# VH-VL binders against Polycystin-1-like protein 3 (PKD1L3): the designs that were tried, part 8

Target 1, 163 residues: Polycystin-1-like protein 3 (PKD1L3), of Homo sapiens (Human) (q7z443r523to685)
Amino acid sequence: TSLNMSTHQLTITVNVTSLEKSLIVSIDPDSPLLMTLYLGFQYQPNCTHFHLNITLPKDKVWQKDEEYTWVLNPEHLQHGIGTYYITAVLSERQEGAQQTPSLVSVITAVTQCYYWEIHNQTWSSAGCQVGPQSTILRTQCLCNHLTFFASDFFVVPRTVNVE
Short names: E, the ipSAE of ESMFold2; O, the ipSAE of OpenDDE; V2, 0.75 times the mean of E and O plus 0.25 times the DockQ between their complexes.

## First folded at step 2 (VH-VL)

Design r7 (framework fv_roledumab; at its last look DockQ between E and O 0.34; V2 from the best seeds 0.00; counts 0 for: pae E 8.1 > 2)
Fold by ESMFold2, look of step 3:
Structure r7 (fold): chain C 163 residues (1-163), chain A 118 residues (1-118), chain B 107 residues (1-107)
Amino acid sequence: as target 1 above (163 residues)
Amino acid sequence: QVQLVESGGGVVQPGRSLRLSCTASGFTFSSYAMHWVRQAPAKGLEWVATISYDGSNKQYADSVKGRFTFSRDNSQDTLYLQLNSLRPEDTAVYYCAKDLWGYYFDYWGQGTMVTVSS
Amino acid sequence: AIRMTQSPSSFSASTGDRVTITCRASQGISSYVAWYQQKSGKAPKFLIYAASTLQSGVPSRFSGSGSGTDFTLTINSLQSEDFATYYCQQYYSYPLTFGQGTRVEIT
């Protein structure tokens, strides 16, 4: 979706239905914007009351699509299944900033890393996490496989966008 | 189809400079980090440098830090590696490579040869 | 920097042989290893990431394994196009480093 940030704040509401999937929040502004996102569980957060925050664009990213992407793993979402609120607050720009309307596109998605476990003939996520370089276009899977436990075991990262 | 083409190699004396170029096509160049990797004759591969998608973040191998400068021009889909104060140990084929996840190199160019000798 | 040591440096093999190349890291690197194939006069070709995951289009006769410090690349039925030099590469931390290579030659 595309939203107009003519105010200095917007709120994104997301229903989390699984505690095993990671939430990808992507904000794509039409011009460079410095912003802070606040996460709240079942309440609208602000700068003084929130569970987690992030400043976008991220520092030290290597790919362009990482700049405005927040990866929320299950450990970040342990407050429960239910409604999460994300308040995005526009931060002050540096000297000489112009006052113009800013357009942003907001995409939220859930994803989980899977591999085919040949022994049990099933998809498994054990030992795999969605990595911080993930975006709406691709899922980074970070797996702590293989070990000496699984002699015939092959780690097959599978990018899954499950809705 | 992803294509990377290096140029600018040559034979130079120690202490001199060269500028390598790499032109990219077949992908959105301005969205990806890029690398240089080199291979001395009959030797293995050595990572040289990495540059972020917009050029704002760079890393160099210790063997070249302070002598080599990595830059990019996203309007022309082109990478540059400025090789200053060249040493005989810098003699190698230089490859540009496309980054995946900041970790490894999914596409490589054909390489350009740099020879540093008296 | 993390050193990657490959063994052997080279060996001879025949078509149809099972080939195993080892790579040892100077410290634990989990499974953050990639493998490349380089034919004479050509640029390297990406084969495997995460120690064991084959890139799309890589023949299934290639497999990788290992975690921690010890890693292997296996070619289960060597084909004539597989005679090449193989490199492991760690991506646990910068600087990114490669093994010295293992040359697989025809007997």
Scores: ipSAE 0.021, ipTM 0.586, lowest interface PAE 7.0, mean pLDDT 80
Fold by OpenDDE, look of step 3:
Structure r7 (fold): chain C 163 residues (1-163), chain A 118 residues (1-118), chain B 107 residues (1-107)
Amino acid sequence: as target 1 above (163 residues)
Amino acid sequence: QVQLVESGGGVVQPGRSLRLSCTASGFTFSSYAMHWVRQAPAKGLEWVATISYDGSNKQYADSVKGRFTFSRDNSQDTLYLQLNSLRPEDTAVYYCAKDLWGYYFDYWGQGTMVTVSS
Amino acid sequence: AIRMTQSPSSFSASTGDRVTITCRASQGISSYVAWYQQKSGKAPKFLIYAASTLQSGVPSRFSGSGSGTDFTLTINSLQSEDFATYYCQQYYSYPLTFGQGTRVEIT
């Protein structure tokens, strides 16, 4: 989904249904753009009222797709199951950016790292977390044990409003 | 289909400079971090340097820091390693390698030999 | 820098053998270990990451295990094409470091 940046603010609404999974927010601007994302639970956050924030693009990432990706782990979603709101406040375009039109695409996904627990014959996420370098394309799994692991990946239904 | 081709190796005297190149194909070069890894004759592998997708982040081994400069031209899908103040212990096959997560190497070139000797 | 101590340096084995290569880290590095295979005169080949995850296309006879400081690469039934030098590599932190290598040669 592409958004027209006619305004300097956009909102993302995500319904979080699990406290065990991580939320991945990927923003893809049509040209380099500085923005700050604010997270709120059951309220519309702003620059003065928010649970957590991040400035994108990330500084000194290794891969390009990490640049505009926000990984929210369960510990970042401590308010619980429900609707989370993300307000992205656009600052300014970086040098060399296209002028018009200004578009931003947003993708939200939920993921977790799993390993096969032989004793219980089930998939488990115990001791594993989604790493901060995860993107829509790749899940970084950080585990404190050693087993064959996999990840799930689901696009989360969302509402995006441009304000 | 990933292909990495190193070039620029040769024989030089100590204190001299050399510039290595690595041409990449088969993937979106500009999206990935890249690495240089070297291997002295009959020795093991030694990490040399890592560069982010846009060159904004660089890491160097202490053994080459201050002497080697890592750069890239994404418009040409090419890596560069500028080797200055070369020493005999820099003698090695230099490999360029594609990054997967910024920390390990999923594809390697065939390497280019650098020999530093009087 | 994190030191990866690989052992043994070399050994002889026969086709069909079960071989194990060990790599010990100088500190705890969780499972941030990769393994590579290098045949004589060739570039290294990526085998395993995250200590135990097999890279796509790598035969299932290869396996990795370990966490913390002790890691192992196992070849369940050595094949003729497996005679090579193997390297472990940590990516817990920079600088990235390799083990000294283990040469698996024919008996």
Scores: ipSAE 0.451, ipTM 0.810, lowest interface PAE 1.2, mean pLDDT 90
Fold by ESMFold2-Fast, scan of step 2:
Structure r7 (fold): chain C 163 residues (1-163), chain A 118 residues (1-118), chain B 107 residues (1-107)
Amino acid sequence: as target 1 above (163 residues)
Amino acid sequence: QVQLVESGGGVVQPGRSLRLSCTASGFTFSSYAMHWVRQAPAKGLEWVATISYDGSNKQYADSVKGRFTFSRDNSQDTLYLQLNSLRPEDTAVYYCAKDLWGYYFDYWGQGTMVTVSS
Amino acid sequence: AIRMTQSPSSFSASTGDRVTITCRASQGISSYVAWYQQKSGKAPKFLIYAASTLQSGVPSRFSGSGSGTDFTLTINSLQSEDFATYYCQQYYSYPLTFGQGTRVEIT
């Protein structure tokens, strides 16, 4: 689960089995670490070949635990179900006096927002989506209707490789 | 140009095994996920299994899970589907199919017939 | 599993007709739908993905539409080579599932 980032990059492999839920990727370093994440479908992405990217830590967060979390909604996984690769690359410019390698904890999980639907007597996700302020500790639910809602959360398997 | 050629089908008794092969040409085989889809006589299409581009991730239909094994040899541009403990309901034409950066299939082989009967 | 139901199961048409085939998913699947054409004794041929994106080389008389649970394949001005069985397929969730097929027969 913990990995030394001495080679300045790591790759996370996740098998997405359903687009019913959003994918949460948490890359939590033991000290502040500027990095860029690249997403690829069926290939290992890099800075010149990728589908989506994000720079971490995130700016303008509501809570500090959002800083190293990437929320990938179904709309971001445009290739459908399958194997996705995420490459994290350390920035050449690190803040602070010391540029020592850090231990990084990687967690991947899926989550979705639901409301109770009285007509069908079941939980429904219709009209709700997982918000970008979601983390492994909480799910932000953005719904287009007035209702009481809940979320689920499941840690999913991943593999982590260094170079 | 792009070509997928299946082989290995035949007639077998229930409980026996067959190994299907699919040889690919005309594209960079090692860059694409590959799939097996079957079609029983006079019936529709049924997805059987998926294998990632490097063979590290595999998914199977519940009806075949534990009995069928999907593998690939990227050096030979070849797919293999090992069919074990065959049942009459496995009788179908088996197609190998290529993905197009998504689990929908732009090229299909001609199919190979598997018949399970006494 | 997501059930894909096609309607009608079969119908007769003449060359020049406008043909509409419907595919309904048992739950919302956004636009993760592909369409295939299968002629008797042949392997399926890929037509459309992402509900409405036509594959290169497929005639422009074919079009797809829909989102959520209801999807449509339309053939504008049917040609003699279009008499075939058509299948929809979702790639939103494992297991991958196909519709049961719609057979377009000559009148």
Scores: ipSAE 0.387, ipTM 0.794, lowest interface PAE 3.1, mean pLDDT 86
ESMFold2 (binder alone), look of step 3: mean pLDDT 93; pTM 0.948
ESMFold2, look of step 5: ipSAE 0.012; ipTM 0.554
ESMFold2 (binder alone), look of step 5: mean pLDDT 93; pTM 0.946
OpenDDE, look of step 5: ipSAE 0.298; ipTM 0.779

Design r8 (framework fv_roledumab)
Fold by ESMFold2-Fast, scan of step 2:
Structure r8 (fold): chain C 163 residues (1-163), chain A 120 residues (1-120), chain B 107 residues (1-107)
Amino acid sequence: as target 1 above (163 residues)
Amino acid sequence: QVQLVESGGGVVQPGRSLRLSCTASGFTFSSYGMHWVRQAPAKGLEWVATIWYDGSNKQYADSVKGRFTFSRDNSQDTLYLQLNSLRPEDTAVYYCARDRGYSYGLFDYWGQGTMVTVSS
Amino acid sequence: AIRMTQSPSSFSASTGDRVTITCRASQGISSYVAWYQQKSGKAPKFLIYAASTLQSGVPSRFSGSGSGTDFTLTINSLQSEDFATYYCQQYYSYPLTFGQGTRVEIT
């Protein structure tokens, strides 16, 4: 009935070295998995102690690869730079015929919206935010001005077995 | 009560090496991230390197990356900074400092510093 | 890297004066600013973090304010032990960077 807290968990660690960029956490399960992710700063979160959470898959998406992507903007990384821990807890009530997942890919990336600022002769992110429909492949830029953009991102692939 | 004591500084020629040490006392050393910050004569503060509480993550300033190596021994409450291929511009007082937590990037307690002079 | 610029670079003050030091970041850093005091020949001392939170043991005459790009350190009724160089520091992203320092000299 209840979720087994000692099994069906995945722990992700992310060392955040900059709050200039948004963190993208992508979970890629072999089959649909209902899960909740919990975020903690410098501690391993659980369902009773966490800073932020999200239920995946997301239910309003433009593209399929958004379903298992969590976008964490600098405002969500409220404790600053350092190590963040994400605990993924699988629901005991899975949809479909598959009951116990054995393989899940986890990819973390950082991204930001940049445009060339002629006045300062440099790239700037001012007036732009990374949107919630971003993925490791595409950055959604929500800007309060019109100009031409380039995206910058860093990817750290990880593959883990889920128990 | 919190105390940090640096040692290992000295006068060396360009291209030489030095090993700096910092001994900690008065707190649970293994629970805190640690940093090295330097200050050239009559200049401001410059961050050099950060090490996570368990030694698993390290960050270096671009000016020292590839030349300096930061490490820690939690069983002896000691930090080490290996300075290789020293340059005149590395001349500075080197401070070890405790992070406010695991790795906030804040310097809540500082040692007295150890002077490194690189000259011909 | 995020540039931290302090103003003024130095100034003269007398005991009892109210002193204001400004720090500007080259980009938005929310409230991730700390302030340090360094007396001649000594290691720096941690004063303030999160722009306005006073470290325990620091006298209440010290206060900080600001968010985004502009930050201020204020010392009310300057004491003789407050003549020092003050540094702001951002901890929003690596590399960690300090302002160039503001020297408060006796007049």
Scores: ipSAE 0.000, ipTM 0.540, lowest interface PAE 12.6, mean pLDDT 82

Design r9 (framework fv_roledumab)
Fold by ESMFold2-Fast, scan of step 2:
Structure r9 (fold): chain C 163 residues (1-163), chain A 125 residues (1-125), chain B 107 residues (1-107)
Amino acid sequence: as target 1 above (163 residues)
Amino acid sequence: QVQLVESGGGVVQPGRSLRLSCTASGFTFSSYGMHWVRQAPAKGLEWVATIWYDGSNKQYADSVKGRFTFSRDNSQDTLYLQLNSLRPEDTAVYYCARTVYITSGSYTYVTFDYWGQGTMVTVSS
Amino acid sequence: AIRMTQSPSSFSASTGDRVTITCRASQGISSYVAWYQQKSGKAPKFLIYAASTLQSGVPSRFSGSGSGTDFTLTINSLQSEDFATYYCQQYYSYPLTFGQGTRVEIT
């Protein structure tokens, strides 16, 4: 979906029905935009009342498409299942001197790391966490073991850095 | 390749403070949650605290809650544990350890896959 | 808090022996148990998670089993490098808790 940020903020609603997977929130602005996202559980957050926040674009990314992606693992969804609200607030100082209202696309998805588990002859997510370099198009898997994974995962064995 | 190196331990009197550090290398530190686990002389392992990959969400053992503060600096690949109001029962080797998340059904659980060598904290009475 | 109790606290064994260490939880914890090995003067090493899943790089002579409250670590054909203290750990709920340890000593 595309939304106009003329009012310097927008609200995203996410229904979390399971804590088995990580939530991926992707903002795709039509021009570079400095913004802060605030997370609230069952209430609409703002800069003085929120559970968790992130500033976008991210500074330290491996690939460009990570810049406007927020990865929320089950541990970050501390209030459990239910409705979460995300408020995106534009910074008054834009680094690119972009001072006009922008259009943004918002995509939310869920993801999890799956690998073939020889002991049980099935796919498992045990021993892995979804990493912050994940996007809606690929999942970074930070695992305590080296094994075979499903395609489209960004796999990191425990002894190898992701770069 | 994965390395965690603790430092900052020492001998202090009850009521004093120490700051422990853990320097990480060989992996993307900012992508992992971290733990502190301690072991008193001739005793078993005791979990002390957990911190998530971005420095948000911290969990503490009841015995240290309000006295110990857990923090991290992802730009320096360093973990910190501030020990305040130290007691003789805090005497232990303090290990930092890396989180691994285990997802089963609707729950995500955590264990420790890599440990540092430890740093000794002695609180004399 | 969930209490983890290991038995025995220590015992002597010889290379080639099959050794079994047990761990009992004070309440049902499904299969959320990890096992660690600690050699004298060293940090613990991760061996097993989910009660029975072996960590990559750990020799196949190690195996785990159990669910609910009773768990077992087995070492088939003990090697000289296996003399150590072994700990079980539950990760079913906070606070995370460890057993008191089982020391496997050379005869």
Scores: ipSAE 0.000, ipTM 0.461, lowest interface PAE 18.4, mean pLDDT 79

Design v1 (framework fv_levilimab)
Fold by ESMFold2-Fast, scan of step 2:
Structure v1 (fold): chain C 163 residues (1-163), chain A 121 residues (1-121), chain B 111 residues (1-111)
Amino acid sequence: as target 1 above (163 residues)
Amino acid sequence: QVQLVQSGGGLVQPGGSLRLSCAASGFTVSSNYMSWVRQAPGKGLEWVSGIYSGGSTHYGDSVKGRFTISRDNAKNTVYLQLNSLRAEDTAMYYCARDSYDFWSGYYLDYWGQGTLVTVSS
Amino acid sequence: DIQLTQSPSSVSVSVGERVTIDCKSSQSVLYSSKNYLNWYQQKPGQAPQLLIYWASTRESGVPDRFSGSGSGTDFTLTISSLQAEDAAVYYCQQYYSTPYTFGQGTKLEIK
């Protein structure tokens, strides 16, 4: 889904029904777009009232597909299950070069690291954490052990509005 | 006037060490990404290492654990410490400024003159 | 790591001729509508110089006879009307992920 950003901000609504997995928020602009994302629980955040924020694109990335990806682990969703709002605000540093509206694709997904546990003959996430270099296409697993593993991936329903 | 001036090369024996320097003028290294690229005589280019404006460092697989990139912001200089040198490390070593800006592009826009490192007994 | 393969490895052409150099990537270097692929020219005894970035955008000061094309995994550098000063080795480079790799180079000789 592509959205037209002509008002300097947009709002993403995410309904979190479980805290067992990490939330991945990916913004894919069709042209360079400096922005800040703000997270709120049960309210629409802004630059002066928010729980967490991140500036995109990220400047310390391992791969380019990380630049517009925000990874929110269960510890970041401390208010529990419910509706979270993300407000994306365009930076004043865009200058006149960004006068034309940009198309922005937004994808949200959940993921977790799993490995095969021989003792219980099942998949387990114990000893693994989803890392900050994760993306929609690739889950970084930071584990305190070495073994065969696989990542779970599925899409979380979302609503996006241009403000 | 952007300029990168290199120094510190030379002839060393296998197992030896050298420190290469890249002095910048016309811009600030702490505000830019900087890379080292090498070229063995008559061969192609190989990216060796990079340091981002925030201080994060990355290395090519052939040099991990042996080379260390660093910078001195007060001297506006980038360094490459070469340890445990091998014959295959013989090359011309270039420092380069990275354009790492989503608006202007991602590329190596200014290169130093190069410093020759020869590893031979 | 992303591997870049160039073809041909060397080519000899006359002034005024057209030449194309191909660069193939082991994986896509396309992200957010941009191809993270650059082309450099290295003349004998000199450091490399940027020619093209974003696969097809010509660097300031580069003659318009140089052009780049392609997307994803297949890229081409074209020199439409060769001049004697174009004798050099040409390299493609991906800036998609570390380590930032180069192709093996294509040597262009003028007869």
Scores: ipSAE 0.006, ipTM 0.550, lowest interface PAE 10.7, mean pLDDT 81

